# VHH binders against Aminopyrimidine aminohydrolase (tenA), part 3

Target 1, 224 residues: Aminopyrimidine aminohydrolase (tenA), of Halalkalibacterium halodurans (q9k9g8)
Amino acid sequence: MSFAASLYEKAQPIWEAGYNHPFVQGIGDGSLEKSKFQFFMKQDYLYLIDYARLFALGTLKGNDLQTMSTFSKLLHATLNVEMDLHRAYAKRLGISAEELEAIEPAATTLAYTSYMLNVAQRGSLLDLIAAVLPCTWSYYEIGVKLKGIPGASDHPFYGEWIKLYASDEFKELADWLIQMLDEEAKGLSSKEKAKLETIFLTTSRLENEFWDMAYNERMWNYNG

## First folded at step 4 (VHH)

Design z36 (from z01 with T101N T109Y; framework vhh_7z1x_3)
Fold by ESMFold2-Fast, scan of step 4:
Structure z36 (fold): chain B 224 residues (1-224), chain A 124 residues (1-124)
Amino acid sequence: as target 1 above (224 residues)
Amino acid sequence: QVQLVETGGGLVQPGGSLRLSCTASGFTFSSYSMNWVRQAPGKGLEWLSGISSSGSTISYADSVKGRFTISRDNAKNTLYLQMNSLQPDDTAVYFCARDFNYRGWYSEYPFDYWGQGTQVTVSS
């Protein structure tokens, strides 16, 4: 996985900062205030809706039936499986289905999803993959690392989140996207690869902004 | 070119055991979740069991939990279903199915490739 492996290495300073963020560390040691996690789950619900739209765009951008079928399957998994699971998990945290439908997006959520949708809509299938992969891959790594903390996966609220992201099923999504990236990137120019790297690192940084937004429960930078 | 071929079905007495195998080709078997699904005469499809790509995460339908065991051998590109304590209502055509299940096993999730099926008949 030479191209994906090179992107992984370049993203490490950014992903390490994310792992060390007080929000993520607070999930691992159980100290994260429930209100901050509830804020995160509400914004994440809106994020997942746009994530589903990205896989729909992948279906449209596929150059052959196999690629189209793969993205339609990822769209189905996100929209009908992951979203249902997310709603069930949010309900356990005291967030109703009706409340989820009425959520307003924070500035950071809009910036993150709008960037990915803009890149995907205007760009190639590979641009789309580069935009979505950092979130899936880094969350799996965070999940596995947090699961390694004694007692972390047994926490009443955070344990289920840790187990979900550390799961083999979640790893399979990351592995599939990595495989597509490496296969489709064969034969690309240095300039094309540099563009994919910029997209990959940008969404990696936006994920860190997402952690920081949730930890500070921040809707807008200026409210007047 | 994805192919899934089930073997190991047959006639068995109530309380007996059978081991089904599903041989996969045309894709990287170790990168996909795999499932067993059955269809009894005159009924719809029933999901039975799922296993993650590495084999570490396994789920079962309540109807077979404790009686059936799913496993895989990624070196042989083969999926297995060990069926114990078989009952007449286990009579069905059994299919293996490929899935990329992001968040666990969902019974209404559409599978992208299916085998041809193998008949299991539990009868005295």
Scores: ipSAE 0.000, ipTM 0.174, lowest interface PAE 15.3, mean pLDDT 85

Design z37 (from z01 with R98K T101R; framework vhh_7z1x_3)
Fold by ESMFold2-Fast, scan of step 4:
Structure z37 (fold): chain B 224 residues (1-224), chain A 124 residues (1-124)
Amino acid sequence: as target 1 above (224 residues)
Amino acid sequence: QVQLVETGGGLVQPGGSLRLSCTASGFTFSSYSMNWVRQAPGKGLEWLSGISSSGSTISYADSVKGRFTISRDNAKNTLYLQMNSLQPDDTAVYFCAKDFRYRGWYSETPFDYWGQGTQVTVSS
């Protein structure tokens, strides 16, 4: 088994819980309230900015042209493909460009992106890959599963989101990260692999917290 | 260690045919796009053809379109170039090149590994 495949198997209970979350299921059956998706899109906008910074950092940490080029393509996809969808949804949801610039991160968003940035800045390129891969890979898996629900991808509002993450183009982004992880993980000790596993599972769990945050429209757990 | 080994070159008469093979090792062959590139004596590199990891997307340079056919056998980790209607100006060293995974098929893609090359001579 490849290292990425072993991480995938260990993450399945976490990713299955995410897929079964009411937020994700509500996208699939079309029942998710627009207000919850609007909250998600605002927080995801902030998340994608930091996610793009992680890919830019990957470009800087790359020790060869192939790695630099791959992270440059991941950065481009985040800033120019995923953000284009976010801008289109923001317009349909009545969220102005000014409002997007004024949004504050929720506690969960701060925890998620701060964890990834801390891991990436303090650690190796492999630490960075382990931190970002769960989001890219699990979103593709969710997209494909939701697309398989009759009528889901034809939904006038959620259909475009499903189609983006189920796309072959999005799959290629996950595949690039998987291949880099497997190639770079050759020769690592059991201790080093355990560290990468902890990072991978932690961001997998933070993604589930992100779904839950959006479904409950929660900024802070305690506001007093 | 990534290794690409080309075979099947040689001397052939104008109008003849040759099949080049490239055997890959040291990486997951089925996960990468592959390319054929040539270099004629005293000239620069010329990209000829590329094939996606699954084999579903194929592209050719205008100079070889209709005469050359690229294919792959992922079970055997082997890339092929079937060359038909060979002309004297096809004389070159032919290289197998491993590509980066790229979003869609845009154009000639960057290569990270090359084989040693195999000589093809079209004369007499």
Scores: ipSAE 0.000, ipTM 0.119, lowest interface PAE 14.8, mean pLDDT 85

Design z39 (from z01 with Y102W; framework vhh_7z1x_3)
Fold by ESMFold2-Fast, scan of step 4:
Structure z39 (fold): chain B 224 residues (1-224), chain A 124 residues (1-124)
Amino acid sequence: as target 1 above (224 residues)
Amino acid sequence: QVQLVETGGGLVQPGGSLRLSCTASGFTFSSYSMNWVRQAPGKGLEWLSGISSSGSTISYADSVKGRFTISRDNAKNTLYLQMNSLQPDDTAVYFCARDFTWRGWYSETPFDYWGQGTQVTVSS
């Protein structure tokens, strides 16, 4: 069994809970209330800013010029293409540019992105990959599953989201990260592999918290 | 070892057709987007076409749209370029190149692995 395949198996109970979350199921059957998806899109905008910073760190930590080049391309695409597409999508959902600039991170968003950036900045390239791979891989799996629901891809708002994450392009990102994890993990000690597993499972759990945050439109757990 | 080997080049008459093949080895071909790039005498590299890992997303440069067709056979680890209505200006060394694309947001160089190239000459 490859290392990534072992992590995948350990993450299945967590990812299955995410797929079965009312937020994700509501995207698939079209019943998700627009306000909950708008909340998700606002928090996801902040997430994408820190996601871009992770690709900048990947560029710095790359072991060879090809790895550095690929992370640099992902950084450029996130900042200059993905952010523009996200803003356009948000506008179609009724979220103005002014509202996007005024968004404050929810506690869950702050915990999730701060954890990833701390792990990536303090650690190795492998620590960074272990932190980002769960959201990339699980979103592709979710996208493919939801695309299989008759009519789901035709929804006026949610169909575009489903098609994006079920795309070949998104699969390529997941596959590239999986391959890099497996190649770089060869020769690691059991202790080093256990550390990567902890990171992988932690961001898997944080993703479930992100779904739950969006579904409940929750900024802070305690209002005080 | 990662290898990309182009075949199918040669001398062809103006208006003719040619099919290039690129055979990949040393990596999981079905997990990568692939591209065709050419370099004409006295000119820089020109990106021609790209195809996603399953073949569902395809893009072409304006210079070859309607004349060239990119395709792939993942079972055979092979990339193809069908070139029709060839003109003297299509004379170049043709390279296949491995790249990575996500969300279709980019399709141009730099690429991480290149083939050795195959010469295509269009002349009478």
Scores: ipSAE 0.013, ipTM 0.443, lowest interface PAE 7.4, mean pLDDT 87

Design z40 (from z01 with Y102F Y106L; framework vhh_7z1x_3)
Fold by ESMFold2-Fast, scan of step 4:
Structure z40 (fold): chain B 224 residues (1-224), chain A 124 residues (1-124)
Amino acid sequence: as target 1 above (224 residues)
Amino acid sequence: QVQLVETGGGLVQPGGSLRLSCTASGFTFSSYSMNWVRQAPGKGLEWLSGISSSGSTISYADSVKGRFTISRDNAKNTLYLQMNSLQPDDTAVYFCARDFTFRGWLSETPFDYWGQGTQVTVSS
């Protein structure tokens, strides 16, 4: 079993809970209230900004020019392609440019992105990969599963989101990160592997918190 | 060890057809987009066609659109190029090349790995 495959198996109860979350199921069957998806898109916009910073850190932490080049290209794609697509999608969902610029981060969004940035900034390239891979890999799997539901891809609000995450582009990104993790993990101690596992499972759990935040349109757990 | 091996080239008359194959080994073929490129004698490299990792997205250069068909069989780790209505100007060494589809979003870039090439000669 490869290291990534062992992480995948350990994450299955968490990822299965995420797939079964009412938010995700509501995308698949078309029942998700538009307001909840709009909340998700606004928080996801902030998430993508920090996601781009993770690729900048990957460029910095790469041990060879090929790895640095690939992370640099992912950074460019996130900032100039993904963000443009996200803004266009948000507009079609009725989210104005003014609303998008005025987004305040929810506690869950701050916890999730701050955790990933802290792990990536303080740690190794492997720590960064362990932090980002769960989101990339699980979203691809969710996208493929939801695409298999008759009529789901034709939904006026959710169809494009499903098609995006079921795309070959997302599959190839996940596969590249998996391959890098497996190659670089060769020769790691049990202690080092346990650290990567903790990071991987933590961001997997934070993703479930992200679904729950969006479904409940929750900004803060305790409002003072 | 990454290897790409092209076969199926040869001599063909104008108007004829050839099918090129590229067999991949040393990597997970189904995780990469694949491309066909060619180089005519004394000319630069020309990109011809690309296919995404699952085969769902396909694109062609204008010079071959309607005449060439790219396909892949991930179970056999093989990429194909069906070439119809061949013209003398199609005479070139044909290479298969590996890349990631997401890299195509960003810019035209040198491909990760190239095959050895297979010669196609179209002459009367």
Scores: ipSAE 0.013, ipTM 0.454, lowest interface PAE 6.6, mean pLDDT 87

Design z41 (from z01 with T57Y Y102H; framework vhh_7z1x_3)
Fold by ESMFold2-Fast, scan of step 4:
Parts: sequence; C-alpha cells; structure tokens
Structure z41 (fold): chain B 224 residues (1-224), chain A 124 residues (1-124)
Amino acid sequence: as target 1 above (224 residues)
Amino acid sequence: QVQLVETGGGLVQPGGSLRLSCTASGFTFSSYSMNWVRQAPGKGLEWLSGISSSGSYISYADSVKGRFTISRDNAKNTLYLQMNSLQPDDTAVYFCARDFTHRGWYSETPFDYWGQGTQVTVSS
C-alpha cells in the first residue's frame, strides 16, 4: 500500500461523513438553500487566498525546478482559474465585488487556514503537501460522486461547481500531489509518517467543520 | 429570435394563489436551466427559484420556500410558477430568465435572456 493510499484509507470515515453532510448532499440533490451556498462561497473565497499562499510556499520549498514549476502552476490555477469561477458565481448569486472584499473570516475559516499555513511555513514540503492534499483530493472525489447523480451537473447554481471539481484539471492536481507525497515519503521514519498522518487527518476534520459552518451560517460559536 | 413571454399575473387578495407561465421560443428550451426573478416597487431584483434543464433539480429562495413551486413542461416549452399564500410584499413584476450555465459562468449578465415580466399585485 502506498503512503498516500494508507492516509486515504484512514481518512475515509472522515471524508464519508463530509460527503454525507446535509450541505454536500443538498448540492447533489439541488435542495441546498441559496443563503447557505452564498455563505460557503464567501468563506471559500477567503480560504482560497490562503490556499494560494500554500502553493506559493510550495514553490519556495520545492527541492528542484520541476517541483517549483508545478507549484507555480497550481498557484496560477488557484489565483486565476478557481478565483475567476468564484467571482463569476458571486455575480450570479448576487454577491457584489465589494461584499467579497469586505468578508470577515469565520472562526472555522481562521482555524483551517491558520493551521495549514502554520504547518506549511514551519515544516517541510511534505508537511505542506499533507496539509493541502485532503482538500484537493476530497473535493475531486465529491465532484465525481455528485456528477454521477443524474441531472446534478445541470443545476442552475450547483452544476458548474460540481463540474469544476469533477474536472480532469482537478484530477491532475490531486494526482500530482499524491505522487509527490508517495515519492518524498519513501525512507521516512514511523515518527515522521505519524506526523504527516496527523496533519492529513486534521485538515480532513477541518474540512468537515467547514461544511458544517456553511450549513449553519456560523461566524463564531459565541458572538459576544 | 429568442423570446420569453410571462403570463398569469394580476390582482389577488392576501392568502390567494396565482400560477405564472413563461413560454419560450427561438431556442432549445429543454437544453437550458430556467429561473424566476422578481422586482418589487422601489427594490432591486430578487432571485426566487431555479430549475434544471431536465426538471430533476430545483432550488428556492428562503422567502418563497414552501409557498411557491417551480415546474416545467419541455414538450410545451413552458416554465411555471405556482404561487400560494400570497402576501402584500409579494407584489412585484415577475420575470422568467434563461440560465447561461450550459455556456459557462463567465457572462457579465447573471442570465442571458429575460422576459418582459408580468405584474403581480397582492392587496386587499
């Protein structure tokens, strides 16, 4: 079993809970209330900014020119392709550019992105990959599963979101990160692998918290 | 060539019901997602409901959920909105709008074609 495959198996109960979350199921069957999706898109916009910073750090931490080049391409894809889609969705959902610029991060968004950036900045390239891969990989799998539901990709709001994350481009991104994790993890100690597993499972859990945050439109647990 | 024509509006008492229809022509209706949008006097546009090209996926704004029902008949090129439990604040011009999703999200317009609208007035 490859290292990534081992992490994937350990993450399955977490990712299955995420896929079965009412937010994700509501995207698939079209029942998700527009306000919850708007909340998600606003928080996800902030998330993507820090996600882009992770790829900038990957470019900096890359051990060779090919790795640096690929993280640079991922940075470009996040900032220009995925952010362009978010801006298009925002317009369509009635979210102004000024609203996007004024968004405050929810507690869950801060916890998630701060955890990833702390791990990536202080750690190795592998620590960064372990932090970022769960989001990339699980979104691709969710997209593919939802696209398999008849008519889901036709939905006026959710169809393009499903098609984006089910795309060959997102598959290539996930596959590349998986391959790099497996190659770079060769020769690591049990202690080093345990650390990577903890990072991988932690961001997997934070993604579930992100779905739950969006479904409940929650900024802070205590709003005092 | 592309036309969307809304009918079925009118004056109704609070608590009453109306059924709006939107007849499409000049394009393959069954290939497009469709939406209902309204504009109340002195307010901006408010999206109400969307339906996928097949009719399998439907979404509603919270303000109308449980009171309004969207449906379509692809054989008749017609979109419907059944409105129940109407309130004075439902008074608006109601538009059907063709979704551009089959061509992607990148239009400067949220919808690519709109009807002329039909007036719904809810008053005692």
Scores: ipSAE 0.000, ipTM 0.148, lowest interface PAE 16.4, mean pLDDT 85

Design z43 (from z01 with G104N S107G; framework vhh_7z1x_3)
Fold by ESMFold2-Fast, scan of step 4:
Structure z43 (fold): chain B 224 residues (1-224), chain A 124 residues (1-124)
Amino acid sequence: as target 1 above (224 residues)
Amino acid sequence: QVQLVETGGGLVQPGGSLRLSCTASGFTFSSYSMNWVRQAPGKGLEWLSGISSSGSTISYADSVKGRFTISRDNAKNTLYLQMNSLQPDDTAVYFCARDFTYRNWYGETPFDYWGQGTQVTVSS
């Protein structure tokens, strides 16, 4: 078994819980209230800003010019193309540019992005890949599963989201990260592999918390 | 260890057809978008066609749309370009190129690996 395949198997109970979450199931059957999806999109906008910072760190941590160039291009694409696409999609869903600029991060968003940035900053390129891969890989699998539901891809609000994450382009991102993880992991000690597993499972759990946050439209767990 | 090898070029009459092949090795072929690019004598590089990792997303340059067909066989690690209705201005060296992921999401990206090229000459 490859290392990535081992991590995939260990993550299955967590990813299965995520797929079965009412937020995700509501996207698939079209029953998710628009307000919950709008909340998700607003928090996801903040997530993407820190996601761009992760690509900048990937550029810095790359040990060869090819890896540095790849992460540099991902950073450029995120800041100058993907953010524009996200704003356009948000506008189509009734979210104004003013609302996106004014949004404050929820506790879960802060926990998720801060964990990823801390792991990436203090650790290796492999630590960064282990942190980001669960989101990328599980979203592709969710997208493919939801696309298989009759009528799901035709939904006026959720159809484009499903098609995006079920796309070959998104699969290619996941596959590239999987290959890099497997290639570099062959030389690692059991202790180093256990660290990567902890990171991988932690961000898998944080993604489930992100679904739950969005479904409950929750900013803070305690409002005192 | 990444290697791309093009075959199938040659001399052909105007209106004729050729099929180019590109055999990939040293990477997981099924995980990458692939492209065909050409360079005519004394001219710059011209992108012709791209195909996603599974083969479901395909795009063509206006100059070849309707005449050329890109395809791939992931089991054989091979990329193809079927060229029909060839014209003298199709004379060029044809290159197989591996793409960075995300071209179709984020716009144009530079290619990270190229083959050595195969010569196609269209003349009477």
Scores: ipSAE 0.000, ipTM 0.224, lowest interface PAE 13.9, mean pLDDT 85

Design z44 (from z01 with W105Y Y106W; framework vhh_7z1x_3)
Fold by ESMFold2-Fast, scan of step 4:
Structure z44 (fold): chain B 224 residues (1-224), chain A 124 residues (1-124)
Amino acid sequence: as target 1 above (224 residues)
Amino acid sequence: QVQLVETGGGLVQPGGSLRLSCTASGFTFSSYSMNWVRQAPGKGLEWLSGISSSGSTISYADSVKGRFTISRDNAKNTLYLQMNSLQPDDTAVYFCARDFTYRGYWSETPFDYWGQGTQVTVSS
C-alpha cells in the first residue's frame, strides 16, 4: 500500500459524509436550490484565489526545476484559465461582475484557506501537498460519481460543474499530486507521516464544512 | 529516467500516409497528457495534437484537423499519430512531448519532456 493509498483509506468516512451531504446530493439529482449553488460559486471564487497562492508556494518549495515548472503552470492555469471559466460560469448563473468583486469570505472559507496557507507557508512541500490533495482528489471522485447519474450532466446550472470535476484535467492533477506525495514521503518517520495524515484529514473535514456553509448560506455565526 | 522515443518517420509521396509511434518509459504513462509537435525547416515549433491521460479528450491544430489522428495505448505506454493526405508542407521533425494538462494550456510550450524526434519528408 502506498502512503497516499493509506491516507485515502483513512479519509473515506469523511469523504463519504461529504458525498452524502444534501448540497452534493442536490447537485446530482438537480434539486439543489439555485441560491445555494450561487453562494457556493461566490465562496469558491475566493477559495480559488488562495488555491492559486498555494501553487505559488509550491513553485517556491519545489525541490527541482521540473516540480517548480509544474506548479508554475498550475498557478498560471488557475489564474488565467480557471478563473476566466469560473467568471463566465458565474455570469450564466446570474452572478454579476459587480457581485463577484463585492464578495467577502465567510468564516468557513477563511478557516479553510487560512489553514492551507499556514500549513503550506510554514511547512514543507509535503505539508502543502497533504493540505491541497484532499479537495482535488475528492472533487474528482464526486464529479465521476455525479456524472454517472442519468441526466445529471445535462442540468443547465450543475451539468458544467459536474463535467469539469469529472474531467481528465482534474484526474491528472490528482494523479500528479498523489505521485509527488508517495515519492517525497519515502523514508519519512512515523511521526512525520502522522503529521501529514493530520493535515490531510483536517482539510478533508474543512471541505465538509464548506459544503455545509454553502447549503446554509452561512457567513458568520455572530454579526454586529 | 523519463524517456520518449519516436519511430515511424521516413520519406513519403504527397497524398501518402505514415503512422508515428512514441514509446514512453520511466514514468506512469497513463497519468499524463501527451502531445505531438513538429518543427519544419526554418520555422518554429508547431503544436499539432494533444490527448488526455485516458484518451477521452483530444484536440488538433487547424492545420492537421481531419488529416491526422492521435491515439494512445496505455497498456503499451505508446502514443500514436496516424498521418493521412500528407503534403510537402508536412515535412518536419516530429516530436512527442509529455505535458501536464490543466484546463486549456494544452498548446503551451515548453513541455516537460520531449523525445529526440523523427524526420518526416514529403517529396515535392
Scores: ipSAE 0.254, ipTM 0.635, lowest interface PAE 3.9, mean pLDDT 88

Design z45 (from z01 with W105F E108D; framework vhh_7z1x_3)
Fold by ESMFold2-Fast, scan of step 4:
Formats: structure tokens, C-alpha cells, sequence
Structure z45 (fold): chain B 224 residues (1-224), chain A 124 residues (1-124)
């Protein structure tokens, strides 16, 4: 068993809970209220900004020129292509560019991105990969599972989201991160592997909190 | 060590056909998007075609659309380019190139590994 495969098995209870979350199931059966998905898209826009910073850190921490180049490509794609696509998708959902610029981060968004940035900035390239891989890998798995639901891919806007995350291109990103994790982890101590496992499971749980935040349209747990 | 080796080039008559192959080693071929690019004498690089990791997404440059077909065999770690209706303007060195593609449609990122190229000459 590879190290990534071991992490995958340990994450299954968490990822299964995420797949079964009403937000995710509502995308699959088309019942998710538009307002909840709009909330998700707004928070995800802020998430993508910090996601870009993670790729900048990956460029800095890369073990060789090839790895640095790949993270640089991901940084460029996130800032200059993904942000444009996200804005276009948001516009079709009724979210203006002005609204996207005025978004305030929810407590869950701050917790999630701050955790990833802290881990990535203070740690190794492997710590960064362990932090980002759960989102990348689980989204691909969710996309593939939802695409298998009759009619799900035909939904006017949820269908596009499903097809995006079920794509070969998204699988390629997950596979690349998995391969790098497995290659670089071979020489690590049990203590170092346990740290990577903690990071991997923590961001897996934060992703579930992100679904729950979006479903409840929650900014703060206590609003007083 | 990543290695890409192109074969199948040669001399063909105008209107003829040629099939290029690119054999990959040193990485998990099935996890990467692959591309064909060419360089004609005295010109810059021209991207021709791209194929996603499983083969489900394929794109072509307008100059070769309808004449060239990209395909891959992940079990054999091999990328193909079937070239039909060849014209003198198709004379070039043809390279296969590996790409890491975040969501598969970002056209302006540079390729990360290139083969050594194979010469195609279209002449009577």
C-alpha cells in the first residue's frame, strides 16, 4: 500500500460524510436551493485567492525546477483563468462582480484557509501537499459519483459544476499530487508521516465544515 | 528520469499519410495530458493537438483540424498522431510534449517535458 492510499483509507469516514452531506446530495439530485449554492460560490471565491497563495508557496518550496514550474503554472491558472471562469459562472447564477469584490469571509472560510496557509508556510512541500490534496482528491471523487446520478449532469448550472470536477483534467491534478506525496514520503519517519496524516485529516474535516457552512449560509457560529 | 521518444517520421508525398508515435517512460503516463507540437524550418513552435489523461478531451489547432487525429494507449505508454492529407507546409520537426493541466483547458501554460523530435518531410 502506498502512503497516499493509506491516507485515503483513513479519510474515508470523513469523505463519506461529506458526500452524504445535504449540500452535496442537493447538487446531485438538483434540489439544492440556489441561495445556498450562491453562498458557496461567494465563499469559494475567497478560498480560491488563498488557494493561489498555496500554489505560490508550492513554487517556492518545490524540490526541483520541474515541480517549481508546475506550481507556477497552477498559480497562473488560478489567478488568470480560474478566477475569470468563477466570475463568469457566478454572473450566470446572479452574482455580480461588485458582489464578489464585497464578500466578507465566513468564520469557516477563515479557519480553513488560515490553517492551510499556516501549515504550508511553516512546513515542508509535503505539508503543503497534505493540506491541499484532500480538497482536490475528494472533489474529483464527488464529481465522478454525482455524474453517475441519472440527470445530474443535465442540471442548468449544477451539471456544469459536476462535469468540471469529474473531468480528466481535475483527476490529473489529484494524480500528480498523489504521485509527489508517495515519492517524497518514502524516506520519512513514522513521526513525520503521522504529522502529514494529521494535516490530511484536518483539511478533510474542514472541507465538511465548508459544506455545512454553505448549506446553513452561516457567517459566524455566534452573531453577538 | 522522464523520457519521451518520437518515431514514425520520414519522407512522404503530398496527399500521403504518416503515423507518429511517442513512447513515454519514467513517469505515470496515464496521469498526464499529452500534446503534439511542431517547428517548421525558420519558424517558431506551433501547437497542433492535445489529449487529456484518459483520452476523453481532445483539441486541435485550426491548421490540422480534420486532417490529423491524436490518440493514446495508456497500457502501452504511447501517444499517437495520425496525419492524413499531408501538404508541403506540414514539413517540420514534430515533438510530443507532456503537460500538467489544471482542469485541462489552460492554453498558455508552458509544457514541462519535450521529446527530441522526429522529422517529417512532405515533398515530391
Amino acid sequence: as target 1 above (224 residues)
Amino acid sequence: QVQLVETGGGLVQPGGSLRLSCTASGFTFSSYSMNWVRQAPGKGLEWLSGISSSGSTISYADSVKGRFTISRDNAKNTLYLQMNSLQPDDTAVYFCARDFTYRGFYSDTPFDYWGQGTQVTVSS
Scores: ipSAE 0.013, ipTM 0.457, lowest interface PAE 7.2, mean pLDDT 87

Design z47 (from z01 with Y106L T109Y; framework vhh_7z1x_3)
Fold by ESMFold2-Fast, scan of step 4:
Structure z47 (fold): chain B 224 residues (1-224), chain A 124 residues (1-124)
Amino acid sequence: as target 1 above (224 residues)
Amino acid sequence: QVQLVETGGGLVQPGGSLRLSCTASGFTFSSYSMNWVRQAPGKGLEWLSGISSSGSTISYADSVKGRFTISRDNAKNTLYLQMNSLQPDDTAVYFCARDFTYRGWLSEYPFDYWGQGTQVTVSS
């Protein structure tokens, strides 16, 4: 088994719980309340900003020009293409540009992105990949599964989200990160592999917290 | 190591057809977007066509749209360019190029790997 495949197996109970979360199931069957999806889109906008910073760190930490170039392209695509698509989609959902710019991060969003950025800044390129891969890989799997539900891709609000994450381009990103993880993990000690596993499983759990946050429209555990 | 090998070039008369092939090795072909690029004598590089990893997203430059068809066979690790209604100004070296294009929206130079190129000459 490849290292990424072993991480995938260990993550399955976590990712299965995520797929079965009412938020995700509500996207698939069309029953998710619009307000919950709007909350998700607003928090996801903030998440994408830090996600772009992860690709900037990947560009810095790349050990060859090809790796640096790929992360640079991902950074550009996230800031100038993904963000534009996200804004257009949010507008169609009734979220104004002013609302997107005024969004405050929820506690869960801060915990998730701060954890990833801390791991990436303090650690190696491989630590960064272990932190970011669960979101990329699990979203692709969710997208493909939901796309297989008759009529799900035709939903006026949720259909576009399903198509985006089931796309060839998103699969390409996941596959590239998987390949790099497997290649770079060769020769690592058992202690180093255990650290990568902890990072991978931690961001997998934070993703489930992100679904739960959005479903409950929760900013802080105590709202002042 | 990544390798891309183009074949199928040659001399053809105006109005003729050629089918270019690009055989890929050293990477998971089905995970990458592929492109065709050409360079005419004394000119810069011109992007012609791109195809996503599954083949579902295809784009063409205006200069070749309607005349050229890009396709791929992931089982054979091969990229194709069917060129019809060839014109003298299609004379160029044709390159197969691998590029990682996040979500298929970014098509910029330089590509991360190039083939050696195959010469196409269109003359009477």
Scores: ipSAE 0.000, ipTM 0.235, lowest interface PAE 12.3, mean pLDDT 86

Design z48 (from z01 with S107Y E108D; framework vhh_7z1x_3)
Fold by ESMFold2-Fast, scan of step 4:
Structure z48 (fold): chain B 224 residues (1-224), chain A 124 residues (1-124)
Amino acid sequence: as target 1 above (224 residues)
Amino acid sequence: QVQLVETGGGLVQPGGSLRLSCTASGFTFSSYSMNWVRQAPGKGLEWLSGISSSGSTISYADSVKGRFTISRDNAKNTLYLQMNSLQPDDTAVYFCARDFTYRGWYYDTPFDYWGQGTQVTVSS
């Protein structure tokens, strides 16, 4: 079993809980209330800006031109494919450019992106990969599963989101990260692998918190 | 090894209250949705309440809405059920249950781990 495969197995209880979350299930069966999806899209817009910064850091931390090229492609996909879709969705949902600029990050969004940026900036390329891979990989799996639900990909609001994350293009991004993780993890000690596992599982849990935040339209856990 | 241990059951008079606890070990408790299920004598299983991994999403069966409150403490790996205004019809064995282990597309898998149950008897 590859290192990435071992992390995948360890993450299954977490990713399973995420897939079974009412937010994700509501996308699949079309029952998710529009206001919850709008909240998600606003927070995800902020998340993707920092996610792009992580791929820029990966480009900088790459020890050869092939690795730098791969992270450059991931950066391009995030900024010019995924972000373009988010802008198109925002416009269609009635969210103005001024509103997108004025979005305030929720506590969960700050915790998630700050954790990843801290790990990536202070750590190795491999720490960065372990931090970002769960989001890309789990979204692809969610997309494929939701696409399999009859009528889900034809939904007026949720269909295009499902199609994007189920796409072969998105699968390729996940596969690139998986390949880099396996290659870079060669020769690591059990202690070093345990550290990467902790990072991988932590961002997996933060993604579940992100679903829960969006479903409850929560900015802060305590607003009093 | 996955273990779920229920405590807090017993005999209580109609209108009384009980608090059930379920202590989890052998898995990452904070990553799983948890449920309370009961089985009355001679009847099938009845789902009562579910709570998401973070505790933010909660649902109840109509038979217990307004009387029972589910909660969890992820730091203590413990699930709770506060039962108020107990009625004779609440007499049952109460189980805590974890959702099934993910194996791709199979959502119809029954709960993968259950506690041994705790008896609640409501009678004078």
Scores: ipSAE 0.000, ipTM 0.093, lowest interface PAE 19.6, mean pLDDT 84

